# Designs tried in a protein design chat: VH-VL binders against Probable Brix domain-containing ribosomal biogenesis protein. Part 9

Target 1, 155 residues: Probable Brix domain-containing ribosomal biogenesis protein, of Methanococcoides burtonii (q12zb3)
Amino acid sequence: MLITSSRKPSANTRTMCKYLASFFNCKYMTRGKMGLIDIVSLCENGLLMVVGDYHGSPGSIMFYDSHGVELLSIHLSVFYPDGYKYTPLKALEPSINGDGELFNLLSYYLDIPEGECYYDSKCLIASDDHLEFVYLDNMLFRLNIKNYRKMVMSE
Short names: E, the ipSAE of ESMFold2; O, the ipSAE of OpenDDE; V2, 0.75 times the mean of E and O plus 0.25 times the DockQ between their complexes.

## First folded at step 1 (VH-VL)

Design mA18 (framework fv_murlentamab)
Fold by ESMFold2-Fast, scan of step 1:
Structure mA18 (fold): chain C 155 residues (1-155), chain A 124 residues (1-124), chain B 106 residues (1-106)
Amino acid sequence: as target 1 above (155 residues)
Amino acid sequence: QVRLVQSGAEVKKPGASVKVSCKASGYTFTDYAIHWVRQAPGQRLEWMGWINAGSGDTKYSQKFQGRVTITRDTSASTAYMELSSLRSEDTAVYYCARDYTETYGSYEYYMDVWGQGTLVTVSS
Amino acid sequence: DIQMTQSPSTLSASVGDRVTITCRASSSVSYIAWYQQKPGKAPKLLTYDASSLESGVPSRFSGSGSGTEFTLTISSLQPDDFATYYCQQYDSYPLTFGGGTKVEIK
């Protein structure tokens, strides 16, 4: 997976991209003026995550395949707990726990193992209402889900 | 260099439809939204709607909903605005304008690059 | 709909003058852009997010304000600045523009 932002991202959106890259043990690439097709070419046939800015804060996360086709897009807002401060995270393998359609979609696209949250783990707790990012038994931040759409393909 | 180039002036009779094109160049068309804004002679700018060039999602002003249709052709890097049931009050210069909007639910909503405008005259 | 009211509708000024244009929103908004339009031409973006200057726009232009009252200031008017200026809110749909302020030669 490659993570980037929308164009002209705020500092908060850039920080979120760094945090997500640290959480998932993947690379954040500065967007600059690159278009979607340009950035997709840099993903080496992998998943592309684009974090969108909405008025100075992260407002969306969307996933694209290696051809630039949208797979899943989430409209969201961020909740920062008291004492929030970006710090790089240890390279622990993340796991996902939770329920609901968004949990199933994220488990599939992110290709991370399902597992319970432990005192020494990175754990994404997913539901249709929010995504909680937990590290060493502490919540780093929560993404509150406003809505989402998934790829629809006729067979 | 980023450019939006619009089709030429149109003269229409009341009740007709008009379709204006806006061809984009110098950037990745599918990473942006295209807004349509009109300006009647001597009047203010009036927002009509926008299209996300990548997804095809549209938003319309309630005033125009039901008679405006905004579409795009990604292979041609062109956006279109069709206005039906034309009235004399629809006489205006119609502009397309670019907005950053490659992400779902996230848009800048201000317009950084504008087309040159298309004069549409509706007269009997 | 959020109504945007600009004042004055027209102002006369001389080269070198400090010009201030006001935009009032009928409801509190966080996001305003300002545009310059010359006769027969498309609008040109000057500022966005109330106070952010668009790349390539001269530093003599500045935006300020919050809530319901916003201003565009031209610190030292140049010959190229005689034009009509519009504010635009993008806090809620429908996007709405002010009535315009024409800056003309004294």
Scores: ipSAE 0.012, ipTM 0.520, lowest interface PAE 8.7, mean pLDDT 86

Design mA24 (framework fv_murlentamab; at its last look DockQ between E and O 0.05; V2 from the best seeds 0.00; counts 0 for: pae E 5.6 > 2, placed apart)
Fold by ESMFold2, look of step 2:
Structure mA24 (fold): chain C 155 residues (1-155), chain A 122 residues (1-122), chain B 106 residues (1-106)
Amino acid sequence: as target 1 above (155 residues)
Amino acid sequence: QVRLVQSGAEVKKPGASVKVSCKASGYTFTDYAIHWVRQAPGQRLEWMGWINAGSGDTKYSQKFQGRVTITRDTSASTAYMELSSLRSEDTAVYYCAREYWSETGEYYFDYWGQGTLVTVSS
Amino acid sequence: DIQMTQSPSTLSASVGDRVTITCRASSSVSYIAWYQQKPGKAPKLLTYDASSLESGVPSRFSGSGSGTEFTLTISSLQPDDFATYYCQQYDSYPLTFGGGTKVEIK
């Protein structure tokens, strides 16, 4: 999986890219002036995640396949627990937990195992209302879902 | 299901002000910005500015800075655009539009109000 | 300000024709959107991010281009497609629109 941002990302959006890259143990690449097809060519048959900016904050996460086909687009807002600052995480393998349509889509596209959130894990808890990113049983941040758009042939 | 419903047509004299409303439904109003765009008869669309419905932050086109005020009422899910010191050149249809953002973080308008004709006659 | 220039200003065509509308930006932009507007109606979004088709828009519409040159193509013109089309850049403020291309019956 490759993670990048929209063009002209805010500092907050760049930080979210770093969090996600650290959580999923994948590469974050700065966007620069590259178009979608140029970025997709760098994924080498992997998933592309693009974190979009909305008025100075992370506002979307979009997933594309290695051919540039939009798989899932999520519009969101971010909640950070008090006092948390970005710090690279240990390279634990993440799991996903939860329920609902968005959980099923993310479980499928991210290709990570379902699993409970234990004290010594990275765990994405997904529902149609929020995505919680948990590390060592502490919530790193939560994404509050505003809306999402999926490939019409899925489901 | 997303709908933007604007107030009715208005006729104004030069020097007056006009305030156009835009009531949103079918989505969480505070999650998206509302833009105002006008179109004089037979002419191109012209961007005027936006308001972030949640925070109340605004941005105005330099052309309209000082004459336009964009506000909102979150409890009524309604945005407003007020244009002051009207001139005959301000005769146009005024649209509200919901901002939607792309994978690049750049913005286009996915839903539009029906438009409000403002006629300024001397 | 980024100026958007559309050509042609008017296009006469018959049902079934392939039509192409061009939008040129005065400086390089990342992406544009295309809108359809019928008389007395609000604009309707057709495409965004250069080539992405909005939900519910017929697949005969497609967008393409990059840099300063962008196109909207209607692969087989239908009676419902006679309208005015506008491009819009959303790379920088002020957001700007093209002058329009009216597609009318030949």
Scores: ipSAE 0.122, ipTM 0.695, lowest interface PAE 5.6, mean pLDDT 87
Fold by ESMFold2-Fast, scan of step 1:
Structure mA24 (fold): chain C 155 residues (1-155), chain A 122 residues (1-122), chain B 106 residues (1-106)
Amino acid sequence: as target 1 above (155 residues)
Amino acid sequence: QVRLVQSGAEVKKPGASVKVSCKASGYTFTDYAIHWVRQAPGQRLEWMGWINAGSGDTKYSQKFQGRVTITRDTSASTAYMELSSLRSEDTAVYYCAREYWSETGEYYFDYWGQGTLVTVSS
Amino acid sequence: DIQMTQSPSTLSASVGDRVTITCRASSSVSYIAWYQQKPGKAPKLLTYDASSLESGVPSRFSGSGSGTEFTLTISSLQPDDFATYYCQQYDSYPLTFGGGTKVEIK
């Protein structure tokens, strides 16, 4: 997975990209003037995460496949707990726990193991309402879900 | 389906103020910004300002700074635009429009209200 | 402010014609949307990010261009397409619109 931002991101959105990259043990790449196809071509595993800026804050997370096809778009706001600041995280393999459709979609696309949260783990707790990023029993931040769209599968 | 429904036409005297409403439905109101754009008869569209429906933060075009006030009521899912010190040149159709964003993070207007004609005459 | 200039101001065309409308920005922009406005109605989004077609808009509409020159093309004009078309930049504030191009019956 590669993580980048929308073009002209705020400092808050750049910080979120760095934090997500540290959480998922992957690379954050500066967007600059690159178009979607240009940045997608840099993804070794084919999954691209784009963190969108909404008037100075992270406002969306969008997932694209290796051809630039949108797989999932999440509109969100960020909850910052007391003492929030970017701190580099240990390279622990993240796991996902939770319930609901977003949990199932994120488990599938992120390809991270499902597992219970432990005192020494990186754990993403996913539901249709919230995405909580937990590190060593502390919540780093929470993404409050406003809505989401998934790729339409033709039957 | 997303809808923005505006209040009815207004006739005002020079120097008066007018307040136009824009009621949103079909989506979560507080998740999107609402912009105000006017169009004088036979003229181009002109951006006036916007409000973040969730936070209440506003930004105004410098041309209208000091005369325009944009507000919202989250319980009614309604945005308001008030323009004061009206002049004959303010005669226009006033539109509210919902801001949406793409993967580039930039914003465009995906849904518009039907428009409110404000006529300023002596 | 970024000034948006559209040409032509008025264009006469027949059903089935290929129509091209040009929009020029006074400085380089990356983000252009095109809107269609029929008499007495609000504008309707056609394209965004220069070339992305809005959902539900017929495929005969297409946007192209970069930098300071952008074009909206209607490949085969239909009766419903007689309207005024506006470009808009959203690269920087204040947001600005072109002067409009009226496509009318020949």
Scores: ipSAE 0.031, ipTM 0.623, lowest interface PAE 5.5, mean pLDDT 87
Fold by OpenDDE, look of step 2:
Structure mA24 (fold): chain C 155 residues (1-155), chain A 122 residues (1-122), chain B 106 residues (1-106)
Amino acid sequence: as target 1 above (155 residues)
Amino acid sequence: QVRLVQSGAEVKKPGASVKVSCKASGYTFTDYAIHWVRQAPGQRLEWMGWINAGSGDTKYSQKFQGRVTITRDTSASTAYMELSSLRSEDTAVYYCAREYWSETGEYYFDYWGQGTLVTVSS
Amino acid sequence: DIQMTQSPSTLSASVGDRVTITCRASSSVSYIAWYQQKPGKAPKLLTYDASSLESGVPSRFSGSGSGTEFTLTISSLQPDDFATYYCQQYDSYPLTFGGGTKVEIK
């Protein structure tokens, strides 16, 4: 997976991108003036995550495939615990747990194993209402889900 | 031009159900979500729920959950809102609205239907 | 739920007046829209994300604010502007609207 942001991201959005990159053991690429298609072309394993900036804060996460087709869009706000400070995470393999449709979608697209949170793990707790990123039994940050849309046609 | 055209006024008895339609035109129907909002006489607008016209995914206000059903027919570019167990308090003008969602995560209702008056009376 | 308190409920003004409508949220929000509604008509979008002006809306309309307090301003009221105005938050579910402000002729 490759992570990038919208153009001209705020410091907060850049910080979130760094967290996500460290969490998922993937690369954060600075967006600069590059178009989406240009970034997509750099994605090696077929999943691009774009963190959208909204008035100085992360406002969305968009998932694209290797062809630039939108897969999933999440409208969100970010919550950081008091006294949070960015630090690089250990290169542990993250796991995901939770319930709901968003959990199923993220589990599928992120291609990370389902598992419980332990004191020595990186785990994503996913529901339709929030995503909690936990590292070593501490919540790094929580994404409050405002809404989401999968971009597949219903039969 | 983008247009949302709703079905005509309805008069219902308490306990009955009503189904309002919203026909979209002038854009790719399945690329946008449709919201439903109602307004009782002299009252504020009240959000009811929305549907992803492409995927069919829905979300409802807790107030109406279990009583409202939002659907769509992609072949007809039409969204529907059905409200059951009607009561006098459901008397209102019901609106459909298109949601625009930007790459940055912003969304808003840029186009509205003309509204459908639903009157519930004995 | 986020309650949107709009003030005033009614204001009387004259053509040419500067009009300011306030919307207060019960908790901090980022996504605010303003609508204009005339009798028997659907709401019309004026501004979104608090300050962005919808295409086709006269420049005399402007939105501002952040956190819990937002304002809609009409720099110079025109005859076509007598209507009811609503704020809306779309930051979290359920989406909620203000109680409305009726701008009427003095």
Scores: ipSAE 0.023, ipTM 0.626, lowest interface PAE 5.0, mean pLDDT 90
ESMFold2 (binder alone), look of step 2: mean pLDDT 92; pTM 0.938

Design rA01 (framework fv_ragifilimab)
Fold by ESMFold2-Fast, scan of step 1:
Structure rA01 (fold): chain C 155 residues (1-155), chain A 120 residues (1-120), chain B 113 residues (1-113)
Amino acid sequence: as target 1 above (155 residues)
Amino acid sequence: QVQLVQSGAEVKKPGASVKVSCKGSGYTFTDYYMYWVRQAPGQGLEWIGVINPDSGGTTYNQKFKDRATMTVDKSISTAYMELSRLRSDDTAVYYCAREDYWEGDYFDYWGQGTLVTVSS
Amino acid sequence: DIVMTQSPDSLAVSLGERATINCKSSQSVLYSSDNKNYLTWYQQKPGQPPKLLIYWASTRESGVPDRFSGSGSGTDFTLTISSLQAEDVAVYHCQQYYSTPLTFGQGTKLEIK
């Protein structure tokens, strides 16, 4: 997976992109003036995550396939626990746990193993209401889900 | 030709506030993040924070979060860094610097620096 | 916070000779996913702001003479000047941009012997 931001991201949104890239052990590319298709062409594994800005904070996460087709769009807000600090994360393989439709969609698209959260692990706990990012038994931050939309095709 | 031009030297008493300006020219001001870095005499460089000039969004070094305020005025392509409750150990040259928008948090252009002296 | 430590604090080298300056990070600044070291080197002359020399540990900034080179990976980095010239007298700083807060080394003062 490749992670980038929408164009002209806030400093907070850019920091979130770096943190997500560190969590998922994947690459963050500065967006600059590149168009979606330009960015997608740099994505070796075919999945592109775009973090959108809303009033100076992360407000959305959008997933695109290797052809630039939107797969999933999540509208969200970020909750930082007391004492939140940006820090590099060990290159541990992330796992996902949880329930609900959003859990099933993220498990499929992120292609990460389903598993229990252990003390010395990276774990994404997903539900339709929030995404909790857990590292070494501590929550790094939580994304509170306002709504989401999966790809819709009419035949 | 890209230039970052900062305001002139200031002398302040302990407890006062100082506001340093940084005017960008030769590029689209809102397209590049602006960083603030200081250097005490004979010491190393210390990062204060970064501001997105388009959105006004900021990230601060925790050490400065309770005293530093970064703002921008887009109409005159100028960024500001205000530091409050000054102490003698805040005596330093304060720099603004522009990141390389394409690659990350390293600085291709710097302002000339503003010497802030805090003395009683 | 990632602590950056430079050595030596000061160095005197004869004109035409090789100068080497070291920088150590308290944590790895190598990002495994993109295989890049998030490490820069700056040159600072008295009364002037720092000037970018090298980014990504070994990529030379446009206009920087080829006698300057960066090497290393993970936690141990070196800036090398292959044949010192008089104009190279300066303080050299390393910086990591792997994580916030952005941090710099204390600086190494390079002088002519």
Scores: ipSAE 0.000, ipTM 0.517, lowest interface PAE 13.4, mean pLDDT 85

Design rA04 (from rA01 with heavy chain E99S D100Y Y101D W102E E103Y G104F D105G Y106E F107M Y109V; framework fv_ragifilimab)
Fold by ESMFold2-Fast, scan of step 1:
Structure rA04 (fold): chain C 155 residues (1-155), chain A 120 residues (1-120), chain B 113 residues (1-113)
Amino acid sequence: as target 1 above (155 residues)
Amino acid sequence: QVQLVQSGAEVKKPGASVKVSCKGSGYTFTDYYMYWVRQAPGQGLEWIGVINPDSGGTTYNQKFKDRATMTVDKSISTAYMELSRLRSDDTAVYYCARSYDEYFGEMDVWGQGTLVTVSS
Amino acid sequence: DIVMTQSPDSLAVSLGERATINCKSSQSVLYSSDNKNYLTWYQQKPGQPPKLLIYWASTRESGVPDRFSGSGSGTDFTLTISSLQAEDVAVYHCQQYYSTPLTFGQGTKLEIK
């Protein structure tokens, strides 16, 4: 998986890309002037995640396959707990727990194991309303889901 | 003046390949994305793919990705689209068109079109 | 894939009268994150390539006469020519660029009565 932002991202959106990359143990690539076709070519048969900006905060997450086909688009807002501060995370394998269609889609596309959240884990708790990012039994942040759409790939 | 000039009409037999060229002039070639679109006689427009002339990066319509190859030669400001294993259904006018926008934006300048006829 | 459907397939309008062409997408092309409709309109005259008229559903391309206007949001879009001129005889195509593959409507042929 490669993670990048929309063009001209705010500092908050860049920070979210770094946090997601740290959480999923993958690379965040600075967008710059690159178009979608340029970035897709750098994914090496991987999933591409694009974090969109909305009025200075993350407003969307879009997933593309290695051929530039859109798989899933999520429109969202971010909740930061009191005392929030970005710090790099240990390279623990993330797991996913939850329910609903968005849980099933993310489990499939991110290719991370389904499992319980423990005191020593990285855990994404997914539902159709929220995505909670939990690290060592503490919530790092929550993405509140406004809506999402699933795309059907040709053939 | 900004222009996209395409290669001339081609007649091919089923199973052959065709390579259409598109030469840009009057603008900085690498500042714009190059799209390929076709139109069968009397039919609507159909998107084939897009290429970044600066990087060579491509995005294909899944329908064409196993037969279409888009390339660019920056030294002569020319983009190419090659379509292999031609069928009679591939008979169409093939267009190149440029776009500035990075998110599959509007196509503001189009080539004149190249008629490719596939017949036995 | 997003299917684009235009109506009518053809219409005849008298010179100086209003022409209205409709375009419907099978899924919304409004992106809530940036509040933009990813929809364009092109004009195509016989023997010529398409020419960009309208992008972002309602933004007129430079050099396009102000009698052309685009409206609508989400799934239902309209191209309006307020006072038809002889040079406006053409096929008009709508296109979405919201998701791949990029898709076009079947075209609407505009004729003079």
Scores: ipSAE 0.000, ipTM 0.507, lowest interface PAE 12.7, mean pLDDT 86

Design rA05 (from rA01 with heavy chain E99D D100S W102E E103Y D105W Y109L; framework fv_ragifilimab)
Fold by ESMFold2-Fast, scan of step 1:
Structure rA05 (fold): chain C 155 residues (1-155), chain A 120 residues (1-120), chain B 113 residues (1-113)
Amino acid sequence: as target 1 above (155 residues)
Amino acid sequence: QVQLVQSGAEVKKPGASVKVSCKGSGYTFTDYYMYWVRQAPGQGLEWIGVINPDSGGTTYNQKFKDRATMTVDKSISTAYMELSRLRSDDTAVYYCARDSYEYGWYFDLWGQGTLVTVSS
Amino acid sequence: DIVMTQSPDSLAVSLGERATINCKSSQSVLYSSDNKNYLTWYQQKPGQPPKLLIYWASTRESGVPDRFSGSGSGTDFTLTISSLQAEDVAVYHCQQYYSTPLTFGQGTKLEIK
């Protein structure tokens, strides 16, 4: 997976991209002047995550496949715990825990193992209302979900 | 013209505090993190900390956390670094530096430096 | 803390000749997930702030002459100036950004022989 931002991101949005890249053990590529198709070409058949800016803060996360097709769009706001600041994280394999449709979609697209959160883990706790990023039993930050839409698929 | 302009040289007594300013111009001040770095005469560079000018969130080098305070005033595009309980070995040129647009914590634009002399 | 050590402390090279400056980190600054070396090189002339030359160990900053190149991986890094010019007289610093605190080498002073 490759992570990038919307064009002309705020410092808060760039920080979120760095944190997400550190959490998922993947790279963050600065957007610059590149269009979506240019960025997608750098993913080499991988998933692309785009973090959108809204009034100086992260406001969305969008997932695209290797052809530039939107798979999932999440509209959100960030909850910053007291003492919030970016620090690089150990390269531990992340796992996902939770319930609901968004949990199922993220488990599928991120291709990370489902598992219980432990004192020595990286764990994404997902629900339809929030995404909590937990590292070594401490919450790094929470994304509060306002709305999401998925690619139309036949079930 | 994209630049960082720092306040002028300071002479302080041991035990005093110094507050250095750094004004950004020619770019959107809140779009880039601001770092503080110092250099003692004839010595290498030493990182003090970084501040997010939009949120005011800070990360300090543990060596300085008890004495350094970084702040910003967004209305005048200015960052500040205050160092308290000064010692003679705090004599150094203090730099502010801007985060790169690329990811990674390195510095693409530097202020001209502020010489702080601490003498007994 | 990651300790950065440069060698030599000072170097004198004749105009037009190759200059080589080394930087060693006390632990690897290569990140396995993105396969990048979190290392930069800066040039500092007397009375001036440092100027970014190279980031990601080998990527040259825009506007930096092509005679400057960076190489190496993990713990051992090299800055090379292929053909020294008079304006290259400066102190050169390496920096790691793999982990906090951010740390710099002690600097290498480059002079004309």
Scores: ipSAE 0.005, ipTM 0.514, lowest interface PAE 14.2, mean pLDDT 86

Design rA06 (framework fv_ragifilimab)
Fold by ESMFold2-Fast, scan of step 1:
Formats: C-alpha cells, structure tokens, sequence
Structure rA06 (fold): chain C 155 residues (1-155), chain A 121 residues (1-121), chain B 113 residues (1-113)
C-alpha cells in the first residue's frame, strides 16, 4: 500500500497522510505534480490510498488498484480529540475490528488481520458510521463517514 | 450551457465492435463522472459502467465487463465506450450521462442525445 | 443486485387529476450514515433521453415543476404528479444508486385518459 494526497494538500491533510502511513507501517509519498497514473506506478503492492483535501482538512479517502481503477471512495470529516498532535507510532502490526460493510471492505483491501483491540495494539475500529484509530488503548483520531461508494474490482 | 454530444448512428454486423463518443461542453470535464447506459427498443434502461474522467478509473456492470471498454481523452473533453463481439440483442440506443461524486450531488443530471446502434441478424 | 420493480406498467389519468407511480427495491437503499435514500426518478418522452426529475427520493431537480414530488424511504417509493398536464405524458423510470451495479425499474408509461 502507498499513501498520498490530492494535489496541493493543506497541512492538516499532509499530517493525516503521515499519521495513516505510520499507523499502517507503509510509505507516504508527497504528491507534488504527479498524475494518478504516475503515482500508481510507484505502488509495489498495487494498492494506492489517496487522501483528499476539503477546505483545509481531510475530506475523502479513495483506494485504487495498480491500474488506477477506483475500488472504494469514502467521504468523511475528521474528529480530533483534545491534545491532538502528530506523533510517530511504534511499528506494531495493525489489526481491524468492527462490523458492517465498510469493515468488510477495509479488511479485504488493507489485508490486515481481524482481531480484538488490546491495550498494547494498533487497532482500526470500523463501522459504516466512523473509523476509529486506536493506539495503545488511546484514540488517535476518528474519521466520521458521510458516505462511501464501492466499485466492482476489475482485473 | 452544459451539453453532452454523442456520435452518430451505427449499423454493425454480429461479431463486430462499435465505439461511441460523448463530448462534454459547458463544464469542467474532469469534475464529474461519466456514466454509460443503454436502452433496447421498447425496453428499460440498463447501466453499462462509469468512468472517472480525471483518473481514467472505471467500474463496469458484470454483464458487460468482458466486452465493454470505457476511455476518455481529456484534451478534447470526450469519453468513449467501445462494445465488442456484438450480438443482435445489443441493438439499442446508447447514452452517456454526467453524474456527480457520491457527496450531495445528483447521479445523472445531463444526458447525451443517444446513439442508435443496430446489429443486423 | 438490487432489483427495482415499478407499478403499474402503464397508467391512464385524466388531465388535472393526480397520478401516482410506485417503485420498490429488493433491499433498502437508505444509507444510515447520511440518512439519504439513493433513489432517483427520470422522465422520458419518445425519441428523447431521460430527464432527471427527483434525486435523494424527494429532492426535486432545479427547473422541475412543483407538481412533481417524490416520497418514501427504504424500499418503497412513490412519484406523484398532483395535477396532470398534457406535457407530462412520458415513461417514468426509477433508479437506485446505493450500490453497483446501478439498476433501473422497468418503467411506467403514463397516458392521458
């Protein structure tokens, strides 16, 4: 998985990309002027996550395969807990817990193990209403889901 | 102001391919998805697929994915839908339609005039 | 796939009277997170492409006369024309855009009685 942003991201969107990359133990690559096909060619695992900016904050997450085909798009807003500050995370393997269609889709695309959230873990709690990112029993941030669209996967 | 203009009618033999074009004007071409829908004479509407003109990313109806190819040429604000290995039951009017992203906009707010594709027996 | 079923297949209504067209989805098209029904109505006159009338089940498209209204939620939807005019003679189609593949009802032909 490679993570990038839409073109000309705000500082908040860049910070979110860094946090997501730290959470999933993957690379955040600065978008610059690269088009979609240019950036997908840099994905060794074929999955690309693009974080979109909406008026200075993250507003979307879109997943693409290695050919630039849209797999899943999520429109969202970010909830920042009090004292929110980007901090690099330990390289713990993330797991996913939750229920609903979005939980199933993310479990499949991210290819991370399903499991209980523990006091010493990285855990993504997924539902159709929100995605909660938990690290060492503390919520880092929450993505509130406005809507999402799934696409039929092509070859 | 917004207009979608499609290519003219086509007559094809079974086994041939047809490529229909759809040129957008009066809006920013890459800001909206382009959908393809067909309608056999006297029948209902059937969705073929959707393309994101900015990325080229596509989603096809499973029924058509083995035969349909959607592409765009951003430099001329034109989308294309090619259907191969034509059968007589592919005879239909083919439409392109503009739609918004899934974020508080409408799905098919402007449609092309339609392109009649006739496949002879 | 979500199957869309319209009723009736055809309907004849006198000018000035109320016309009612129904659409049923095989599963809910209500998205719980935004509380919107992903259901659209189109009007199609002979030889013309479909024209958007109503989206989000009940939101009327700009320029569409106020005699057209949509109602319903989940699986059962209704398009109502409060006072039929001659120019309303057309085939009406419902569509879901909740999930791929996008699917349409079979259409309801509206005629003057």
Amino acid sequence: as target 1 above (155 residues)
Amino acid sequence: QVQLVQSGAEVKKPGASVKVSCKGSGYTFTDYYMYWVRQAPGQGLEWIGVINPDSGGTTYNQKFKDRATMTVDKSISTAYMELSRLRSDDTAVYYCARGGYWDDSYPFDYWGQGTLVTVSS
Amino acid sequence: DIVMTQSPDSLAVSLGERATINCKSSQSVLYSSDNKNYLTWYQQKPGQPPKLLIYWASTRESGVPDRFSGSGSGTDFTLTISSLQAEDVAVYHCQQYYSTPLTFGQGTKLEIK
Scores: ipSAE 0.000, ipTM 0.528, lowest interface PAE 12.8, mean pLDDT 85

